# VHH binders against Phosphatidylinositol 4-kinase gamma 6 (PI4KG6), part 33

Target 1, 302 residues: Phosphatidylinositol 4-kinase gamma 6 (PI4KG6), of Arabidopsis thaliana (Mouse-ear cress) (q8w4r8r158to459)
Amino acid sequence: GVEPIPVNGGLGGAYYFRDEKGQSVAIVKPTDEEPFAPNNPKGFVGKALGQPGLKPSVRVGETGFREVAAYLLDYDHFANVPPTALVKITHSVFNVNDGMDGNKSREKKKLVSSKIASFQKFVPHDFDASDHGTSSFPVASVHRIGILDIRILNTDRHGGNLLVKKLDDGGVGRFGQVELIPIDHGLCLPETLEDPYFEWIHWPQASIPFSEEELDYIQSLDPVKDCEMLRRELPMIREACLRVLVLCTVFLKEAAVFGLCLAEIGEMMTREFRAGEEEPSELEMLCIEAKRLTTEQDVLSP
Key: E = the ipSAE of ESMFold2; O = the ipSAE of OpenDDE; V2 = 0.75 times the mean of E and O plus 0.25 times the DockQ between their complexes.

## First folded at step 22 (VHH; framework vhh_gocatamig_d2)

Design g4 (at its last look DockQ between E and O 0.77; V2 from the best seeds 0.72)
Fold by OpenDDE, look of step 22:
Structure g4 (fold): chain B 302 residues (1-302), chain A 122 residues (1-122)
Amino acid sequence: as target 1 above (302 residues)
Amino acid sequence: EVQLVESGGGLVQPGGSLTLSCAASGFTVSDNYLAWYRQAPGKKRELVAGIYSGGSTRYADSVKGRFTISRDNAKNSVYLQMNSLRAEDTAVYYCAAAYSWTSFYYEGFDYWGQGTLVTVSS
């Protein structure tokens, strides 16, 4: 078969799997090769699986199912998340660091190791959003991605995680329609509220009001059903992650009804730095207040 | 320090029932992954049952329908209800805990109890 190609970029182990023609068809990310994971091939080791990773609220080895979750939550491919699944895959290309295999055998026999990994369909693209002006991006595409990012509290939405595909419309003059493909959702659905990173907040598209279609979509969202689905499909998912999903989804729904645009919602979720100190986001403040009110009610209703 | 302490093992007749308990300290059972393993004499340790953080469960085929894993969050404990016990169920049963879900696949649990002996004999 065609040998997979290691991805040179990023902090974790990732591999392009290719078809018989040598074309990339999938990206595979073993869970034990994540940033700080024991078998990270890029030297970013030092933590055990299940420990806090790049984000304190996202554990090492848990980025994979989060990527799958993002796909599963992208109903009808609304945000255009590529198909993603958890798989058990056996291949010699995967990295095993010294000391993890109790067998001191000297000969680096590339032990064909079976690993759990995220498997995502490779989408041909021309560039990522970091390379080109964002002004040409369709409003709908930005909104759809932003809606997902808000729901899943994506803490790593930057231009590099948005693939851009030029749509060859044969016509000379029209600013060629681009397709946006959101990828790398490994740092979504944190266990606690985290400061998100939404690069699209500053894009003009994010300040445009939601369309009726987008509003209808938001209205149709059911975080309870989402949680049930995720529990079924991803039994390993933590309840804390699901709580965040529910909270963020409800927040999105209420904000949308109130008439807020994507940028405004994102801003409300973002922490502010005042006088060199990090302050809770408006969302966090709302949660604090809600908790306070609930506690007061419990006291008053013995 | 994380500690897992098993209890409830003993002698039981074939067809009998037994409930094992595992009390965890320094480790939150409600938000993490727990399992029961067993090791019979001369045999390898094997997964019997596991419970995910969300409450989903998995069982070895040999115990499916007979054993039930559950947890009590308030008591920070995990249980193994064993029904219709067979001679082949005789083993030392171990409680295991992990922070990572992958432990079910790699059998790399972070913490282990000392075990409790279950003997099924007439």
Scores: ipSAE 0.830, ipTM 0.929, lowest interface PAE 0.5, mean pLDDT 93
Fold by ESMFold2, look of step 22:
Structure g4 (fold): chain B 302 residues (1-302), chain A 122 residues (1-122)
Amino acid sequence: as target 1 above (302 residues)
Amino acid sequence: EVQLVESGGGLVQPGGSLTLSCAASGFTVSDNYLAWYRQAPGKKRELVAGIYSGGSTRYADSVKGRFTISRDNAKNSVYLQMNSLRAEDTAVYYCAAAYSWTSFYYEGFDYWGQGTLVTVSS
């Protein structure tokens, strides 16, 4: 097809790729055009790939494999994450800044650069949740997205990355049905426990107990097999990310067995602001104490 | 500040073996990305073997089954075990290190050693 179109929103480089009829089919985000990355097209430069990025626990150039990880972890499309892959693409539309990299050996006849990028299926939608009332959201959809967000310790689940598609309700039945599509998972799986952001924590749906289907899904999750799959499919993924995935998945499974709802689980993972200071989450406190106890046991042993 | 020091190169007969070593200082080998490259006279540098942060490995087709990359986090070092050496393996071998996985795809490792010569001849 037709020439890709740069996306104006956001802090990083992103492109709509279109079919021959001009319809968007994919959103492409090059790894070296992320915020602070060397080839960011919007002036947000200043760091090298692999350095701490917009979030300290997510390095520059590493949001793309996280996008794919969220998709791969979404078994049976439970949360409805759009299909996503890492691809190598060569195209002149991609941005290349005047480099201080010291190597300008790319000749004029080789102006087109190859990039590694996340390639996500474009999903047509009507709004995002930042501009839409939450009362229309199906309980099961909120639960399924929340379950994923907990597993991956999503630090960025706000209304702007939850797409809303109105269903065609021209027939008999309920009015106002919507489909929710979670996107923008580049800030999940941080390298350490840190403060997540779950906008759904205070939504009424999050206080409803999990259904039997949702409990069965949670029970079937196996964080060891998750890690094996991710190591196979995304060999660049850091072990620190996998440790966070294991911890959060185990926590989710134990909390669900104990009978906690989505909101209660999210609250336990969220840091508290007290007396003008940020305090560790209940989950973080549990982990700190567990480390202290194992250290004391080692020191006191014969 | 960051230094990569290769050792273990030398003269070896066809069919022989060598172990190359790369000791890192100012750069932590664990949970990062390292590679061995080689450059024969008059040719471009080429990737020989790489090791990802989690320990997964990759190899050039020409060396698969003969070479093994490994990592010793306690010694902050990476190794290349080269077996069944051929005349075509003659090159200067370079250790390379990066903080980003993208270096395997963008050919832009952050740090390089000065190289160690491997000569395979009878």
Scores: ipSAE 0.574, ipTM 0.821, lowest interface PAE 1.8, mean pLDDT 87
ESMFold2 (binder alone), look of step 22: mean pLDDT 81; pTM 0.826

Design g5 (from e1 with S56T; at its last look DockQ between E and O 0.01; V2 from the best seeds 0.00; counts 0 for: pae E 11.9 > 2, placed apart)
Fold by OpenDDE, look of step 22:
Structure g5 (fold): chain B 302 residues (1-302), chain A 121 residues (1-121)
Amino acid sequence: as target 1 above (302 residues)
Amino acid sequence: EVQLVESGGGLVQPGGSLTLSCAASGFTVSDNYLAWYRQAPGKKRELVAGIYSGGTTRYADSVKGRFTISRDNAKNSVYLQMNSLRAEDTAVYYCAAAYSWTSFYYGFDYWGQGTLVTVSS
């Protein structure tokens, strides 16, 4: 078969798997090659699997199932997340760092190692959103992605994680329609509320009100069913992550009904720095208040 | 320091029942991954049952329907209820713990000393 190609970009191990024609068909990310994982091929090592990783609320080795979760939660491909699955894959291309296996100085026999990895369909694209003006992006595409990002509390939505595909409309001079493909959801669904990173907050599209279709979609969301599905499909998922999902989904639903736009919702979820100190987000403040009220009610209920 | 201490092993007749216990210290059972392994004489260690952080359980085919893994968060303990025991269930049973779900594939981080279960007439 055609040898996979290591991806040079990013902090974790990733590999392009190719078909017989040499075309990339999938991106594979081994769980033990994640940032700070023991077999990281890029030198970002130092933590054990299950320990806090790049984000304190996302454990090393747990980015893979989060990517899958993002896909599973993208009902009807509303946000256009590529198909993603967890797989056990055996290949010699995967990285194994020296010293994880005790004394065996033996010859680098390319130990064909089986690894658990995220497997995502490779989507041909022209560039990512960091390279080109975002003003040309369809409002619907931005909203759909943003809706997902809010639901899953994506802590790493930046232009590099949005692939852009030019749609060759054979027609002459108009700003060619682009397709947006959201990828790299490894830092979503944290165990606790964290400061998200939503780059789209600053895009004009995010300030445009939701369409009726988008509102209907949001209204159709059922975080309880989402959790049930995820528990079934991803039994390794932590309940803490699911709680975040529920909270963010409910928040989105309420905010949308209230008439807030994507940018406003994102801003409410974002922490502010005042006087050099990080302050809780409006969402966090709401949670604190809710907790307070609940506690007071419990005390008053005899 | 993480410690896992198994108990409850012993001699039991075929068809009998036994409950193994694993008490964990320095490791929170409720938020992590736990499993029972067993090793019979001359055989490799094998996964018997596992419990995910969310409480989902997984069983080897050989014990499915007969064994039940559970945990008590308050006691920070994991249990293996073994029913309808067979001679082939004779083994040293080990409690295992890990912070990562991938441990079900790569191996667990922490191990107990094991407890012997002998199923014999």
Scores: ipSAE 0.804, ipTM 0.918, lowest interface PAE 0.6, mean pLDDT 93
Fold by ESMFold2, look of step 22:
Structure g5 (fold): chain B 302 residues (1-302), chain A 121 residues (1-121)
Amino acid sequence: as target 1 above (302 residues)
Amino acid sequence: EVQLVESGGGLVQPGGSLTLSCAASGFTVSDNYLAWYRQAPGKKRELVAGIYSGGTTRYADSVKGRFTISRDNAKNSVYLQMNSLRAEDTAVYYCAAAYSWTSFYYGFDYWGQGTLVTVSS
């Protein structure tokens, strides 16, 4: 149909796909056009797919399945993640760098090249959270997004990836309020505990205790079922990613039962930077101590 | 609010050198990702160089070995040393900044107004 438009911002390849009327319907991000990936169109090349990236715990070329994982984990659209899938798609607009296809007829192969890409529904919106005062955001929306971010150990939850949509009369939403739409989940589910980035930690809504509805949702989460679903739907997902999901989901469930609010949970997962180096998070320290005690217990027991 | 102010642009002869500076306010350079982009007339804006919070640098192929990005955390500033300038380097150069770790995926949050570099042939 209508010619896709490359996204000019950022260091990775991304494209707006549009309907017949020119309206954006999807955002498409080819996995081999990520920062450092071989076909990156913006000069950030130098690594092979599967190598550790700038963030070693998220490998080059592997953010696409993470985008889908965040959507699949968002049961009942609780956090409002837009529909997302991995697709195989062919288009001449996609970038192919010289010598990356491994044969002598590069121009013809570029024109027929197919790629694996994340395909996410485009959500019309008015601005993002970096351009809007955050104190008026609905408490439930912030909590629901934060719950997802904790489960997936999101390393990238900043205001620029929270879309804001104003609600109108006649809509199904709440009048005089905004709708938040979390996007850009490609750096979730790292292969080891990493320092997350939760901008909402500083927002007043994050200090408000969870509602009963939110506590019920958290207690209904089943990380074993989550892993089984992800293995089935995303068989390329690495077991290390699934272990991080289990750890963070269990931690969330325990912390919520103890009565911690969203901000307190996020702070326990966040590293502190001290005297030129990062200190492990409280969660990381707990995991380190638990491993130490298990090793000592195994040695001392028959 | 965040501001990025570029300086150091000007007219140079081919083979010459120039140093661009970007002073940041309301944004901590050492914790975040900064980059230089350029846009020549009639061309798309392109990445020139970037520096991640951990200090790793990246360069466009067209400038490797000639340009060097650096930062001064005490002055909250980032620099682009441009050597062996060529006519094709003529462009408006922009400083851009984003929160660390993931922002290069979804674009830069903040941009400067740009500084013009003209390399006469």
Scores: ipSAE 0.000, ipTM 0.172, lowest interface PAE 11.9, mean pLDDT 81
ESMFold2 (binder alone), look of step 22: mean pLDDT 83; pTM 0.842

Design k1 (from e1 with Y52S W101S Y106S; at its last look DockQ between E and O 0.01; V2 from the best seeds 0.00; counts 0 for: pae E 15.5 > 2, placed apart)
Fold by ESMFold2, look of step 22:
Structure k1 (fold): chain B 302 residues (1-302), chain A 121 residues (1-121)
Amino acid sequence: as target 1 above (302 residues)
Amino acid sequence: EVQLVESGGGLVQPGGSLTLSCAASGFTVSDNYLAWYRQAPGKKRELVAGISSGGSTRYADSVKGRFTISRDNAKNSVYLQMNSLRAEDTAVYYCAAAYSSTSFYSGFDYWGQGTLVTVSS
């Protein structure tokens, strides 16, 4: 019912879409308004769609596809990713920069813009996890979000993209429950094995062993079927992204069977600085050694 | 360590010109988004101009047509050519960069120390 409101924060174009009462119901992010994309409304332009973006292994214009992929991979809403779809949507509020319209620059300014965008359900919340107080966060919620983050090699899981919603406890005066809602998955599924960013890795909940329910969920994951689903639902997703998904999912499944907790798995996936130099993660080193052994066998087979 | 070092500020007559430069180290200007901000006494810091890795530019309305942002990849530097200066352009000018490791919710992570521009007769 009312005009969408541009979002002030962040580097890309984003819009709150609202109902007749003025309540936000969705957040919409056009793919051509992402950071460095041609129609970015915040001055962060200068790359073409498909060029390396904020992360070298995540291309400009392709973060919206990743938002949808994260939702589709979140089977049974296990991590509580808000419903997300890729849509074609038309509205005059969408930004068009002067240089991108070509021969229609004057006449098209009168027209309503139609764009491909991620469309995600807005979730009302009380604050985000960038606050340093993590003791109230449920162990299961942290585990479920971490399991997703590992599978998709999320390079951007900071506290600002974990929304916290206080649940109504009926006014009894007891410590209330909180609900965690992971958002902003545009920098997941990089095209190479990148350095992830998992803020939860240092939280006490991440050191607690997985529950049997969580182990059953992990066991049921099938990265081959994940790739088949993503090829069908998001055919623009690059095969390199799918290879990263397979590698990280297989690693998660093997590490969980071995008995590693969330923090231990995350630590094996992250790079560290030592003596002033960045070193490959333990996972990267395993992949390098596996490739070396394959090459060594080929050479020894004259 | 990432550093942004501004230079070229000074005193100039109304209607005159100045060129500000920002030398970057610890990252490559061609891979990042850089901007000039300014802060006049008693005012909030405001965007003046920005330049992307591909060379696309954006300007505040108050400076459009008078200021030009540019980049020299060989010198790893960004410039602000300021023409037709007015007393209202008097401010401390800051170079800022959007680091690629920041989230979509992060603004500019890296700021220079600023260079003072004074437009006075």
Scores: ipSAE 0.000, ipTM 0.113, lowest interface PAE 15.5, mean pLDDT 80
Fold by OpenDDE, look of step 22:
Structure k1 (fold): chain B 302 residues (1-302), chain A 121 residues (1-121)
Amino acid sequence: as target 1 above (302 residues)
Amino acid sequence: EVQLVESGGGLVQPGGSLTLSCAASGFTVSDNYLAWYRQAPGKKRELVAGISSGGSTRYADSVKGRFTISRDNAKNSVYLQMNSLRAEDTAVYYCAAAYSSTSFYSGFDYWGQGTLVTVSS
């Protein structure tokens, strides 16, 4: 078979798996090669699996199932998330750092290692959203991606995580049709409310009101069913993550009913920095207030 | 051919009102996203107001409560009523249209040529 190629970019271990023609068909990310994970091939080590990772609310080794969750939650391929699965893969290409196997034996025997990894379909693309003007992106594409990001509280939605594919429509003079492909959902579904990072908040598209179709989609969302599905498909998922999913989904639904646009919703979810101090987001404030009211009711209810 | 033609721009005093019009041809305004943008001298183009196919409206914070976007389906036109105009509202105003469907087209598929609004005493 064709040997996988390590991805040089990024903080975690990732590998391009190729077909017989040498074309990339999948990206594989072992869970134990994540940033700060013990077998990180890029020197970003120092934490154990299960410890807080890049985000305090996302544990080391748990980005893989989050990638899968994002795909599973993208019903009907609404946001265009590539197919993603959690797999056990055995291959010699995977990294094992020195010291995990006590035996100093000199001969780097290519230890065939079996690892749990996210397996995502490779999507051919021309560039990522960080390299090109965002003004050319379809409103619908931005909204669909943003709707997903809000639902899953994506803490790492930046231009580098949005692949752009030019659609060769030979038509003279029309601003070239592009397809957006959202990737790298490893830092979504945190265990607690986290400061999200939604780069699309600053895009004009995000300030355009939702279409009726988008509103209908949002209305059709059922966070309870989402949780049931995720529990079934990803039994390792934490209940805390599911709570965040429910909260964010409900928030999205209510906000949409009130006529808020994607940017407004995203901003409400984003923490503010005032006078050098981080302040809770509006969403967090709403939660605090809701808790307060509930507590007061409980106290008043004999 | 899709065309967006803005009109209604001009000189107005602070506190005054102005209504911009955008007439669309070859494009159905009722089924798509419409927006007003503006670009002041030396500044980036910014969204002022948007309206969805369903009639939902959004405004920039700077114009909220002062500006109103509306559409007339019969005339296939979009309007921007601007009240309580300020010097900082001085800009070229552009009408923009985008398909509401899963169109892989640019954020806004069509742009007008713009109309100048000058707010000065």
Scores: ipSAE 0.000, ipTM 0.200, lowest interface PAE 15.5, mean pLDDT 89
ESMFold2 (binder alone), look of step 22: mean pLDDT 81; pTM 0.821

## First folded at step 23 (VHH; framework vhh_gocatamig_d2)

Design m1 (from g1 with T28E; at its last read DockQ between E and O 0.88; V2 from the best seeds 0.82)
Fold by ESMFold2, fold request of step 24:
Structure m1 (fold): chain B 302 residues (1-302), chain A 121 residues (1-121)
Amino acid sequence: as target 1 above (302 residues)
Amino acid sequence: EVQLVESGGGLVQPGGSLTLSCAASGFEVSDNYLAWYRQAPGKKRELVAGIYSGGSTRYADSVKGRFTISRDNAKNSVYLQMNSLRAEDTAVYYCAASYSWTSFYYGFDYWGQGTLVTVSS
């Protein structure tokens, strides 16, 4: 009903869609307005859709289905990812940059006036985790978000991507209860192992052992079924993304059985700097060694 | 330079079958997005069938159950098997390719020259 408003933050095109009262109900991000995409409204253009983008292993035009994938993988809303879908929307608010050729560019703009975009429910909130002390966050909330981030090898879980909603039950005496809402999953499921970014890795909650409920949830995860579901619901998803999902989910399940906490798992997935140079993560080193052993086994076969 | 070369078009009677082929050069068919479009006389070009990077397929409603898109990564080629052809299937058929799934919504980047299929008695 009411005119959408462009979002000022971030590197890509994003829009608040609002109800008749002017309150935001959704955030819409067109795929052709991502960083480096042709219709990016913030000057970050220069690449074609399908080319390497902001993260080299996440191609331009492919963050929208990743937003949906994170939601679909969040079974029973365990991590509290807001409802997200890919939609086709036609609206004059969406950005269209002029082409190099006036007549042909005008025809291309008419041809793509309808956009394919991620549509995520807006969640009213008070601030994000970058603006709030983190030590009071519920342990279970941090764990559940971290479990998702590990499965999808999230490369962008900074404090700005964790919304905080205050839960005031009795004024000052009970202030400190919060609800966490993870957002901005467009840079998850990279096409190869790379350095994730898990801001929660140093939070005290991440060092607390998983609860029985969390261990049961992890045990129930089935990366083969995850891939089958994603192929059905997001047929455009690349197989390389699914291989990363399988690898990270298997790693999470084995690490949890071994008794590792969230922080320890995240540390094994994170690259380290030595002498100012980035080193492969422990997980990457395990994969390199596994490849070496299978190659040597194949060569030595009868 | 990307080049898509269609073949296999021709004259066929209603109820007949044809197989269209599209050989790609300068573009890897594997792990990318390909489609067949058609343009009937006086009509706009329309999607007939598409194949996603992972092998999932999509079809226009008018051809579901009659047409099958497939690809052969070793031959770097894409095919359209057309069965139970009807007069309304008469069109120039184009092979299209892209590095982006969004081309199904925004238009494909690379096109062949087209091959004519005429369905007439």
Scores: ipSAE 0.736, ipTM 0.892, lowest interface PAE 1.0, mean pLDDT 88
Fold by OpenDDE, fold request of step 24:
Structure m1 (fold): chain B 302 residues (1-302), chain A 121 residues (1-121)
Amino acid sequence: as target 1 above (302 residues)
Amino acid sequence: EVQLVESGGGLVQPGGSLTLSCAASGFEVSDNYLAWYRQAPGKKRELVAGIYSGGSTRYADSVKGRFTISRDNAKNSVYLQMNSLRAEDTAVYYCAASYSWTSFYYGFDYWGQGTLVTVSS
């Protein structure tokens, strides 16, 4: 077979799997090669699987199923998340660091190793959103991605995680239609409310009101069903992650009904830094208040 | 220090029932991953049952419908209810714990000393 190519970018181990023609068809990310994982090929080691990772609220080895969760939650490919699955793959390309195999210094024989990994369909693209002006992006595409990001509390939505494909529409206009492909959802669904990173908050598209179609989509969301689905498909998922999903989804639904735009919702979820100190987000403050009220009611209810 | 202490093993007749207990210390059974393994004489250690952080369970095909894994968060313990025991179920049973779901594939981090279950007429 065609040998996979290691991805040089990023902090974790990733590999392009290719077809017989040498074209990339999938990106594979082994769970034990994540940032800080024991078999990280890029030297970012030092933590055990299950320990807090790059984000305190996302454990090492748990980015893979989060990527899958993002795909599963993207009903009807609303946000255009590529197909993603957890797989067991056996290949010699995967990294095993010294000392992990219990076998000392013997010759780097390319040990064929079986690993659990996220498997995502490779989508041909021209560039990512970090390289080019974002002003030309379709409002609907930005909204769809933003809706997903809010639901899953994506803590890593930067321009590099948005692939851009130029659509050759034969039309005369300089800035042809583009397709946006959101990727790298490994730092979504944290165990606790976390400061998200939504790069799209600063895009003018995010300040445009939701369309009727988008509002209908948001209204159709059912976080209870989402949780049931995720429990079934990803039994390893933590309940804390699901609680965050529920909270964020409910918040989105209420905010949308209230008439808030994507940017406003994102801003409410984002922590503010005042005088060098991090302050709770408006969402966090709402949660605190809700808890307070619930506690008071319990005390008053005999 | 994490400690897992199994109990409840013993001699039982075919068709009988037995409940194994594992008391954990230094490790919270809630919101983590636990499993029961067994090792029969001359055989490799095998996963019998697992419970995920959210309470979902998995079983080996050989014990499905007969064994039930559960946990009690208040007691910080995990249990294996074994029904309809067979001679083939004779083994040392081990409790295992981990902070990572990947342990079901790569191996668990913490292990008990094991408890012997003998199914014999």
Scores: ipSAE 0.892, ipTM 0.955, lowest interface PAE 0.5, mean pLDDT 93
ESMFold2, look of step 23: ipSAE 0.678; ipTM 0.870
ESMFold2 (binder alone), look of step 23: mean pLDDT 83; pTM 0.851
OpenDDE, look of step 23: ipSAE 0.803; ipTM 0.917
ESMFold2, fold request of step 24: ipSAE 0.723, 0.729; ipTM 0.886, 0.891
ESMFold2 (binder alone), fold request of step 24: mean pLDDT 87, 88, 84; pTM 0.876, 0.889, 0.855
OpenDDE, fold request of step 24: ipSAE 0.889, 0.892; ipTM 0.953, 0.954
ESMFold2, last read: ipSAE 0.694, 0.717, 0.697; ipTM 0.877, 0.885, 0.874
ESMFold2 (binder alone), last read: mean pLDDT 83, 84, 84; pTM 0.847, 0.854, 0.853
OpenDDE, last read: ipSAE 0.880, 0.891, 0.892; ipTM 0.950, 0.954, 0.955

